# VH-VL binders against Mucin-5B (MUC5B), part 5

Target 1, 171 residues: Mucin-5B (MUC5B), of Gallus gallus (Chicken) (q98ui9r863to1033)
Amino acid sequence: GTCTVYGNGHYMSFDGEKFDFLGDCDYILAQDFCPNNMDAGTFRIVIQNNACGKSLSICSLKITLIFESSEIRLLEGRIQEIATDPGAEKNYKVDLRGGYIVIETTQGMSFMWDQKTTVVVHVTPSFQGKVCGLCGDFDGRSRNDFTTRGQSVEMSIQEFGNSWKITSTCS

## First folded at step 1 (VH-VL)

Design l13 (framework fv_lumrotatug)
Fold by ESMFold2-Fast, scan of step 1:
Structure l13 (fold): chain C 171 residues (1-171), chain A 121 residues (1-121), chain B 107 residues (1-107)
Amino acid sequence: as target 1 above (171 residues)
Amino acid sequence: QVQLQESGPGLVKPSETLSLTCTVSGGSISSYYIHWLRQPPGKGLEWIGVIYYSGSTDYNPSLKSRVTISKDTSKSQVSLKLSSVTAADTAVYYCARGKYIYWSSGYFDYWGQGTLVTVSS
Amino acid sequence: EIVMTQSPPTLSLSPGERVTLSCRASQSVSSNLVWYQQKPGQAPRLLISGASTRATSIPARFSGSGSGTDYTLTISSLQPEDFAVYYCQQDYNLPYTFGQGTKVEIK
């Protein structure tokens, strides 16, 4: 399944649900450290909107990808790779293809970023029901895409988005 | 339990290379980002550079041509070398551990006590 | 580089008083703002990271707030051990940069 972030806070979840959300915190876009897969989690993708001056219009995204032994920071076309376990083998590769920064893991997650506001996250079918975050739970049921961090299904998009914020990053 | 301690000569002559060592105990330097910072007497703090878990480095652009940071994991030591020193390089030099939480990688939760380096003939 | 500006340069206060320290960044640092305390002859001590998250063992009287370019450190009731220089730092972008410091001294 494919989750897409584009333009001014526009989202399409793994199950095809579209919504708009803007916030001032760091947010979990997608991860597999979820209640149904906590012990076997392999990735976490965190985003923050980088605003165009005075408005809620987004100029670019600030993105962090967190893996078991590594971390990748992306901002304004820059890539910084950090080994969080220096002795461990990398489970990912980084490529530049057609203006996109592409990151692929050996576990079946791929990430593409146009260095501005467009992000595409692809997960293999093996991730069905194992992911959570703003991208939803990839269970083939779009009504569940608005599942909060606490596993409640929220009717409000703002409540849903705020449930995936990293509280320590909020002002 | 994590402790950092700077060591090295307290006096360096102009045009020579300043060389300091940071010894880390109570944890592995392979698991930390280790930063070097300095503070001239009576003035504020300046970030010099960092060495990451991988051994990669980033330096303050104002110092980049003169600075080298390296590590020896077998000794649990991080070294700072600053070449072509002048009186403006007189400062207390600190090593510090960087904590990473997503984007926020440059806050320093453990610091060495600092070592004064005076550049004078 | 991002320039950090602190105000005021010096505050003279008595124990028990409320203290508010200001820090302004030349561009948005998206809450990547850190506060340190430094006493004479000592290394800086981490107080707050991420604009508002207290470090381990830091008393509840210390709190941070702010967003974008404007941040504040508040000490709700100043204690004798709180007289020190306070520095703000951005960890949003390299190179990491610090404010010039605000000295909180005994009146």
Scores: ipSAE 0.007, ipTM 0.504, lowest interface PAE 9.8, mean pLDDT 82

Design l14 (framework fv_lumrotatug)
Fold by ESMFold2-Fast, scan of step 1:
Structure l14 (fold): chain C 171 residues (1-171), chain A 122 residues (1-122), chain B 107 residues (1-107)
Amino acid sequence: as target 1 above (171 residues)
Amino acid sequence: QVQLQESGPGLVKPSETLSLTCTVSGGSISSYYIHWLRQPPGKGLEWIGVIYDSGSTDYNPSLKSRVTISKDTSKSQVSLKLSSVTAADTAVYYCARDSYEYSSGWYYFDYWGQGTLVTVSS
Amino acid sequence: EIVMTQSPPTLSLSPGERVTLSCRASQSVSDYLVWYQQKPGQAPRLLISDASNRATSIPARFSGSGSGTDYTLTISSLQPEDFAVYYCQQYNNWPLTFGQGTKVEIK
């Protein structure tokens, strides 16, 4: 399944649902640390809008990818890799392809970033029903409601988006 | 059938606060994103701001310091306040419903109010 | 902010003629572009969304095309009720921005 972020706050979920969400916190875009897979989680992708210059306009995204033994921080074309477990082997590769930063895991998650506002996340079919976040559950069905972090279905896009915020990052 | 209707004073003095109300019928404002837009005589459209179904708001940066949008769900009304008005704020003001749907809705407008002319003059 | 430029500013045409209206964005809007029709004294009316999706009540003579930064609204055979101002709007970036309009007027 493919999940896409483009422009300022435009989303297409793994199940093909489109929505718009604007927020001032860090948000979980996609992860597999979810109720049906908590003990076997392998990745978490966090996004935040990054304003450029004095305009206050959003010109790029700040992205953090969190793995079991590593963390990758992406901002303004910079790549920072942080080992959280000394001596652990990497379960991912970082490449640059045609202006995109590409990160692929051995578990079947692929991430692409144009170094601005476009993010594409691919997951293999083995992730069906195991992912959660703004990108949705990848259950093979589009829905006219959204599942929050607490697994409630919400009618409001703002309530759905805010359920995936990282509370400590909110201003 | 969803209908939107703007109301409020047609004349406002310079330096005062412009206050308008949008009344929504045929649907719940708690289920919609409602936007305010304006159009000065003989000119194009300008987006002012939006109030989301949650009650949160976003404003055009050019107007943010002067604009407040709020809603009263019990009255099915959305309000716009624009402070410190000048002649440049003379315009037809519209409220409009976002074409918002979880599967297809985006920031464009399928239902508009008829518009209300506000003239700023002494 | 994204600047939307419409051309030409005014078109003087007769009924039955083909009309082509242009809308250009200062940067790509990824097909998140909508067209409205506005008649004097009336609110704008939704015509086309997502660059090419005609709204359900809109006659088949209206069509939208384009991608990236360049978009076109076409009226295949102009009818008397089509004389109006046409606006494009992008919804890819904040703030939402509109073109200055193209006036289609009778000869």
Scores: ipSAE 0.005, ipTM 0.467, lowest interface PAE 16.5, mean pLDDT 81

Design l15 (framework fv_lumrotatug)
Fold by ESMFold2-Fast, scan of step 1:
Structure l15 (fold): chain C 171 residues (1-171), chain A 119 residues (1-119), chain B 107 residues (1-107)
Amino acid sequence: as target 1 above (171 residues)
Amino acid sequence: QVQLQESGPGLVKPSETLSLTCTVSGGSISSYYIHWLRQPPGKGLEWIGVIYYSGSTDYNPSLKSRVTISKDTSKSQVSLKLSSVTAADTAVYYCARTPWYRYSAFDIWGQGTLVTVSS
Amino acid sequence: EIVMTQSPPTLSLSPGERVTLSCRASQSVYSYLVWYQQKPGQAPRLLISDASNRATSIPARFSGSGSGTDYTLTISSLQPEDFAVYYCQQYDSYPYTFGQGTKVEIK
């Protein structure tokens, strides 16, 4: 399934549900550290909007990908790779293709960024029911894409988004 | 073995704030989602809200304007406050848990505490 | 909100009888459904989760089935300790909602 972020605050979940969400914190975009897979999680993707001082200013996304032995930071069209476990073999590749930075893991997650505001996350069918975050739970039921961190299905998009915030990062 | 126990005043006056505490023993309060539910005499169950391990909360829309759930990890306690009470808030109040790695089945409940709203 | 309707409201039965309790949702709950047993003066006890998964220590005579909007709890041979009120609950969507209960009472 494919999750897309476009512009500032426009989302399409793994199950195809579209929604708009803006917030002032870092948020979990997608991860597999979720119920049904918590002890076997392999990735976490965090999204943050850069501050825009004016409505005419260009806003860009700050993205952090967290793996077992590595962290990848994406900001202002640039990529920074950090080894969090020195000496461990990395389980991903980074390529630049057709204007996109492409990050592929050996476990079936792909991440694409246009170096601006468009982000695409792809997971193989083996991840069905094992992912959570703003991208939803990829269980083939679009209504369940608004599942909060506490496993309730929210009717309010704002409350859904706020449930995935990293509280220590809020202004 | 995890145990939950509710405590607080059994009588609350109309217009005042109902305040209850759920004490968690035998496990870390940070390892579970703790929910509050209530049951008016002779009626069915109503879900009030939940507090997650992160401290985030979700509330029943029918009660959202009056309810606050909070936790104190150092005391292993979850608190429920319900403001502006009326006779319709008379009920047995329960705290119950769900493991955060499993969805929404209440596997352990407190014994319940009756709160009567009367003058 | 999703409305849960249980039927019948009351069943009067003798020990040894088979009992079937129904729970209907106003819209599909996708098997995100739980059954509880409650005796007078006690907190509810978890019986069945995910429509059909029997909880730990619950006797094999209890079984759950169903999908979509229609769910059933069956007790294959009613024991004296089974006389109680039974509630169904959905957790497909917020807020979580319960049926009004079915009272199983002695004849």
Scores: ipSAE 0.000, ipTM 0.462, lowest interface PAE 16.4, mean pLDDT 81

Design l16 (framework fv_lumrotatug)
Fold by ESMFold2-Fast, scan of step 1:
Structure l16 (fold): chain C 171 residues (1-171), chain A 123 residues (1-123), chain B 107 residues (1-107)
Amino acid sequence: as target 1 above (171 residues)
Amino acid sequence: QVQLQESGPGLVKPSETLSLTCTVSGGSISSYYIHWLRQPPGKGLEWIGVIYYSGSTDYNPSLKSRVTISKDTSKSQVSLKLSSVTAADTAVYYCARGDYYTYEIWGSYFDYWGQGTLVTVSS
Amino acid sequence: EIVMTQSPPTLSLSPGERVTLSCRASQSVSSYLVWYQQKPGQAPRLLISDASNRATSIPARFSGSGSGTDYTLTISSLQPEDFAVYYCQQYNSWPYTFGQGTKVEIK
């Protein structure tokens, strides 16, 4: 399944649901450190929408990818790789393809970023029902894509989005 | 409230494709996750795969290369095809509904089952 | 994949006795565990979900308990209609996996 972030806070979930969300915090875009798979989680993708001046228009994204033994930080053409467990084998590779940064894991997650506002996340079918975040749960049903961090299905996009915020990062 | 009924040939030759149909009544297959499971005679249950209301599918990794699940919403039917069968594929095959309204984001347990259909692989 | 192990394989009992069936997972399933009953020639029937939540039409003599890797199904007073094979299933991790079953038979 594919999840896309584009333009001014536009999202398309793994199940094809489209929505608009803007916020001032760091947000979990997609992860498999979820209640049903917490002990076997392999990745977490965090995004921050950097607004243009005083309007809520987004000029760029700051992205952090967190793996079991490493962390990758992405901001405006800069890539910082951090080994959080230097003795462990890498479970990913990084490629540059034209204007895109591409990161692929051995567990079946791939990530593409245009160094601005477009992000594409692919996960293999083996992740179905194991992922959570703004990209949804990838279970083939768009109606439950607005599942909050506490696993309640919310009708409000704002409540859904805010449930995936990392509170310590808010202004 | 919902009824599921498996149908298809009870005998399949080795190396051929096993084809079964699950007919759903009393509800819409567009509102449910439909799973296929099997049980060899005298043995336990094995999950084969699922088709979601969107038409997306997931399969047990042990069977992934041989299995295809599809649906026809106009006929209220879900089909299972298992290719290159051997005697080890002899089993009662069940279709079952996943719990749409409880834990729908994660796992599935099965609240309604078809009665099962025995498929024997023999020449 | 998570391996589910049920014990004992067979249990011979008389009506009125209490029976306890065990289900063990190779790693934690976080209470995402289901029990099914299967009678000869029939499809499995849902008994208990989420380790301890009895399904709507299931008699009160059936109860489930456990956490982490170890779970039990208890029938407080065995009735003639309870002689069957019982299966546990985990749905914490994909793919979904079942135990091999415990047969409860008449003595």
Scores: ipSAE 0.000, ipTM 0.448, lowest interface PAE 17.7, mean pLDDT 81

Design o01 (framework fv_ontamalimab)
Fold by ESMFold2-Fast, scan of step 1:
Structure o01 (fold): chain C 171 residues (1-171), chain A 122 residues (1-122), chain B 112 residues (1-112)
Amino acid sequence: as target 1 above (171 residues)
Amino acid sequence: QVQLVQSGAEVKKPGASVKVSCKASGYTFTSYGINWVRQAPGQGLEWMGWISAYNGNTNYAQKVQGRVTMTADTSTSTAYMDLRSLRSDDTAVYYCARDWYYDSSGYEFDYWGQGTTVTVSS
Amino acid sequence: DIVMTQTPLSLSVTPGQPASISCKSSQSLLHSDGKTYLYWYLQKPGQPPQLLIYEVSNRFSGVPDRFSGSGSGTDFTLKISRVEAEDVGIYYCMQSIQLPYTFGQGTKVEIK
């Protein structure tokens, strides 16, 4: 499955549901640290979902990828890798091609960012039902079903999006 | 010991081009980026742009966009800044400075070259 | 572009006395990752700049403990508890929260 973020808060989930969401915090875009896979989680992707002020401007996007033994922080044109467990082997590779940053894990997650407004996340079929976040749960079943962090289904896109916020990051 | 060693002073006429080098030693060149910063006589610091030594990816300041090209040669651990269509207001000392890329330190511009004086006069 | 404004533009201090430099940014330098992307550099006469303080308050390797940084959001301060002759030069604050990276105009510190 493929999840895509388009500029100005447009999303397409792993199951093909489209929605618009714009918040003022950091949000979990996709992860496999979910209730059905909590002890076997391998990645978490956090996206800063900010408005570009109250006027027309080019948004600067901040993305953090979190793995078991390391963290990658992406800024405009820059990558910071932080080892959280010194000496542990990495389960991912980073490729930089033209204007794109590409990160692939050995477990079957691929991340691609144009360093502007487009983010693409691929997960192999082995992740079906094991992921959660703004990108959805990749179950292929429900349309317009938004599952919150607490596993309830919400009718409001704002309630859905806000359930995936990281509260300590709110403005 | 981390060192950045720059090429010598240049005197150019308006309309000419200049290519400044910055040779790195004492660290893994491809794990860092190189910033270029200039300082006109008696003035403050002005950021010119940045290049990744890992992949050659660049970001240029808008004021010099279209006139500047930054490159990195990983075989010699050397970064270059090529500035074209020189004007008298390009007269400055040009510095290279290391920036983190694959580093957990959080340091920005932690080591600097000695500077290269570029004088543009008729 | 983020504008960085330093005050004062110059300071003349007697050896052993304290000095304080202010830096204000036109927008917040606090990122959602919890870090504040504010840095201080010293340029001694005839030398390139050198890193003093990273991320508001952390001293770079080899920097004496008489130097301290503080602040949050848009208002930052660099303090030297006891100025020594080797501290003479121009001090710059810098932000790296967004491109282009921008510097303050500089504060000249000299000994009386």
Scores: ipSAE 0.000, ipTM 0.490, lowest interface PAE 16.0, mean pLDDT 81

Design o02 (framework fv_ontamalimab)
Fold by ESMFold2-Fast, scan of step 1:
Structure o02 (fold): chain C 171 residues (1-171), chain A 121 residues (1-121), chain B 112 residues (1-112)
Amino acid sequence: as target 1 above (171 residues)
Amino acid sequence: QVQLVQSGAEVKKPGASVKVSCKASGYTFTDYGINWVRQAPGQGLEWMGWISAYNGNTNYAQKVQGRVTMTADTSTSTAYMDLRSLRSDDTAVYYCAREYSGYDWGYFDYWGQGTTVTVSS
Amino acid sequence: DIVMTQTPLSLSVTPGQPASISCKSSQSLLYSDGKTYLYWYLQKPGQPPQLLIYEVSNRFSGVPDRFSGSGSGTDFTLKISRVEAEDVGIYYCMQSIQYPLTFGQGTKVEIK
């Protein structure tokens, strides 16, 4: 499945649902540290909108990718890789292709970022029902309602988006 | 052996409610969702909705939106379908069918025996 | 809603003869994961439906090889190479790509 973030807070989930959401916190975009998979989670992707000075529009994203033994922090023009367990083998590779920063895991997740506002996340079919976050749960069907962090289905986009916020990061 | 065993036949008057049960055994209940499908006498199959046994998430067919509630009790491995404001055209056999959560959507590999619900004045 | 249309609605077959059932969807059933969410179910008289074919062409466990499914996009076919007495019943196609899940009208297969 493919999830896309683009422009001024526009999203398309793994199930093809489109929505607009702007927040001032860090948000979990996609992860597999979800109910039914917590002990076998392999990745977490966190995003934050970076404003254009005093403008209400988004200039770029700040992105953090968290893996079992390492963390990658991305900001336009800057890549910081932090080993949280230096003795463990890495399960991912970082590359630059066609203007995108590309990160691929051995477990079937790939991440692409144009270093501005466009993010593309691909997951193999093995992740169906195992992912959660703003990108949705990848259940293979298009539906109008959104699933919150608490595993309830909500129709409100604001409630859905805010359920994936990291509260300590809010302004 | 996987089994889904449904509650017995119900006869109701228009405006009443009916609650049909579907008791699962032979597998981990929370690994599968339960779909409800009905069949009016001499007619085809009509999907009613789905519930996750893990988290209670549901999705209902538009024709019964507002009149149906699906629940799952993990302590008894039993799914329920509660249909309210019954009409004569709700007369049907109601089936439950399991579907693996996280994979194989549409793969209804085991079905309950069916519960006949008759709505008449 | 996605509309599923089956033809014919009824067919009578001499034992040992082939049978073919068509199923057409109002929208493509191919999803971005590369799967086509088209299923065939058989309901024998007095019994619940049972899964016959999943994802267009895969036979469910225990289903005889005389059953085959084919198709892509919006056009699908179920074939029985040699109809036997135990194959009597109503055959339904179903899509699961979009809520609500929808079934075809059903095709009744009878022995002549």
Scores: ipSAE 0.000, ipTM 0.472, lowest interface PAE 17.2, mean pLDDT 82

Design o03 (framework fv_ontamalimab)
Fold by ESMFold2-Fast, scan of step 1:
Structure o03 (fold): chain C 171 residues (1-171), chain A 120 residues (1-120), chain B 112 residues (1-112)
Amino acid sequence: as target 1 above (171 residues)
Amino acid sequence: QVQLVQSGAEVKKPGASVKVSCKASGYTFTSYGINWVRQAPGQGLEWMGWISAYNGDTNYAQKVQGRVTMTADTSTSTAYMDLRSLRSDDTAVYYCARDLGYEYWYFDLWGQGTTVTVSS
Amino acid sequence: DIVMTQTPLSLSVTPGQPASISCKSSQSLLHSDGKTYLYWYLQKPGQPPQLLIYEVSNRFSGVPDRFSGSGSGTDFTLKISRVEAEDVGIYYCMQSIQLPWTFGQGTKVEIK
């Protein structure tokens, strides 16, 4: 399944549901550290909107990818790779292709970023029902794409989005 | 194997400090928070505070505010609780416990506990 | 602080009989996000607590179906349909709607 972030706050979930959401905190875009897969989680992707200088327009996304032994921070075309366990084997590769930063894991998650506002996340079918976040739960039902952190379906897009915020990051 | 392993028992005098460690393994340390919960002999559970292994944010219970510092070393996947100006009523078993997500999640994984005895 | 009150504080059960534990909070545990932030833990003798039930009624992985949680607002119940020897220990409810996180005083379950 494919989840896309495009333009200024536009989303398409793993199950194909489209919605618009703008927030001023860090948000969990996609992860497999979910209630039915917590002990086998392998990735977490966090996003935040990054303003264009002193303009109120959004120029790009600030993105953090968290893995078992590494963290990758992406902002304004910069890539910062942090080894949280320097002795551990990496489970991912980073490529630069045609203006895109591409990160692929050995577990079947791939991430593409145009260094501005477009993000594409692919997960193999083995992740079906194991992911959660703004990208939804990839269970083949669009009704469940608005699942909040407590596993209840939320009808309000704003409340759904806010359920995935990292509150300590809010101003 | 997913586990939290804590440091060994400590015996301290009133006014001393104690630093308890909690080593995580088998999961991505920086994706979870660590809570500290204590239990005085024959008493119930008391929450002391939490730390986010993601960004180092902390929140401490009022009862220990100003005497406690919680830290996380991501290079060793180890959380620490440093409690200062120890009193006899700090005698307890101290547990670290994993918070399954940011903010409001439950504690699904617990360390084995560290006994701290404060006596003169 | 939210005060969590458990009743009874101690319960002796004949093997195979049911047990029921009540937990009452000093204010509603229902958040504006629609979730109720109540959890149940079991502490077996000499062991750390282990999670049984999350968000009122959801059994944690590996928890037998003889355990069930129910309730809403300020009144919650944990039921064990048939108490077995391995269920002996102290049961705690917890809230995480408002800092500081708080626990009930515990209910000791023992076999007659």
Scores: ipSAE 0.000, ipTM 0.486, lowest interface PAE 15.6, mean pLDDT 81

Design o04 (framework fv_ontamalimab)
Fold by ESMFold2-Fast, scan of step 1:
Structure o04 (fold): chain C 171 residues (1-171), chain A 121 residues (1-121), chain B 112 residues (1-112)
Amino acid sequence: as target 1 above (171 residues)
Amino acid sequence: QVQLVQSGAEVKKPGASVKVSCKASGYTFTSYYINWVRQAPGQGLEWMGWISAYNGNTNYAQKVQGRVTMTADTSTSTAYMDLRSLRSDDTAVYYCARETWIYDSSYFDYWGQGTTVTVSS
Amino acid sequence: DIVMTQTPLSLSVTPGQPASISCKSSQSLLHSDGKTYLYWYLQKPGQPPQLLIYEVSNRFSGVPDRFSGSGSGTDFTLKISRVEAEDVGIYYCMQSIQYPLTFGQGTKVEIK
């Protein structure tokens, strides 16, 4: 399944649902640390979007990828790798291909960033029904892509987006 | 004025390939998806897939999966649909149609004039 | 795939009289965002399809007010209050709640 973030707060979920969402906090874009996943979680992707004046365009994009023993921070075209457990082996690889920074895990998640505002997340079919966040739950139905952090299906894009915010990051 | 202008009619033999173009004007090309829909003679409409003009991402209908490739050239605001291993049942008028990617509208608002593709031996 | 079924398949109308077309989906087109992903298109002879109604009941730009859409869940209706010569063609309903996008088989509207 593929999830895409375009500039100006545009999203396409793993189930093919398109929507617009702008917020001023950090948000969980995609993860497998979810109630719908009985297996141990392996990744979490956090995205921060800021409105750019009256056009509702994103001026900058900050992305953090969190793994069990490592963290990758992406900001202003730069990549920073942080070992949260320096003695542990990495479960991912970083490459630069076709203008994208590409991060691939051994568990079947691929992340691509154009070093600007475009993000593409790909997960193998083994993740079907095991992910959550703004990218949706990858269950093959667009109808329930707006599942909140509390596992309720929401009628509002704004309420859905706000349910995935990391409250401590809001000012 | 939003316009989608398609390439001219094609006649192909079984096993050949065809590449249909769809040139967009009157809007920001990269802000919209382009869908491809075909119509066999005297039949209804059949969705074939879409391409994002922003990032080149695609989604293809199962019936044509493996035989179709959709591309977009942002420098010329042109989308392409390349269909390979043509069969007689691929004979149809092929339309491109614009779909908005914003959450409050998800419909084909403007269509190309259509490209007739005839597959015959 | 969601199956879209239209009735009637053909309709012959005296000019100025009303027309009504039904569209039924094999499952609900109501999304959790509160919208119903049902659309109506008209294909005039020799022309590409054109959008008439989006999200059940909203008239697209430039579409005459004699066209109206209604319905909910799985049952939808397109009505033309007074059919004019320019309304001749094939009408299609479409769902976009899930992929693949699917159309009804079409309803041909003719003038008597």
Scores: ipSAE 0.000, ipTM 0.475, lowest interface PAE 15.8, mean pLDDT 80

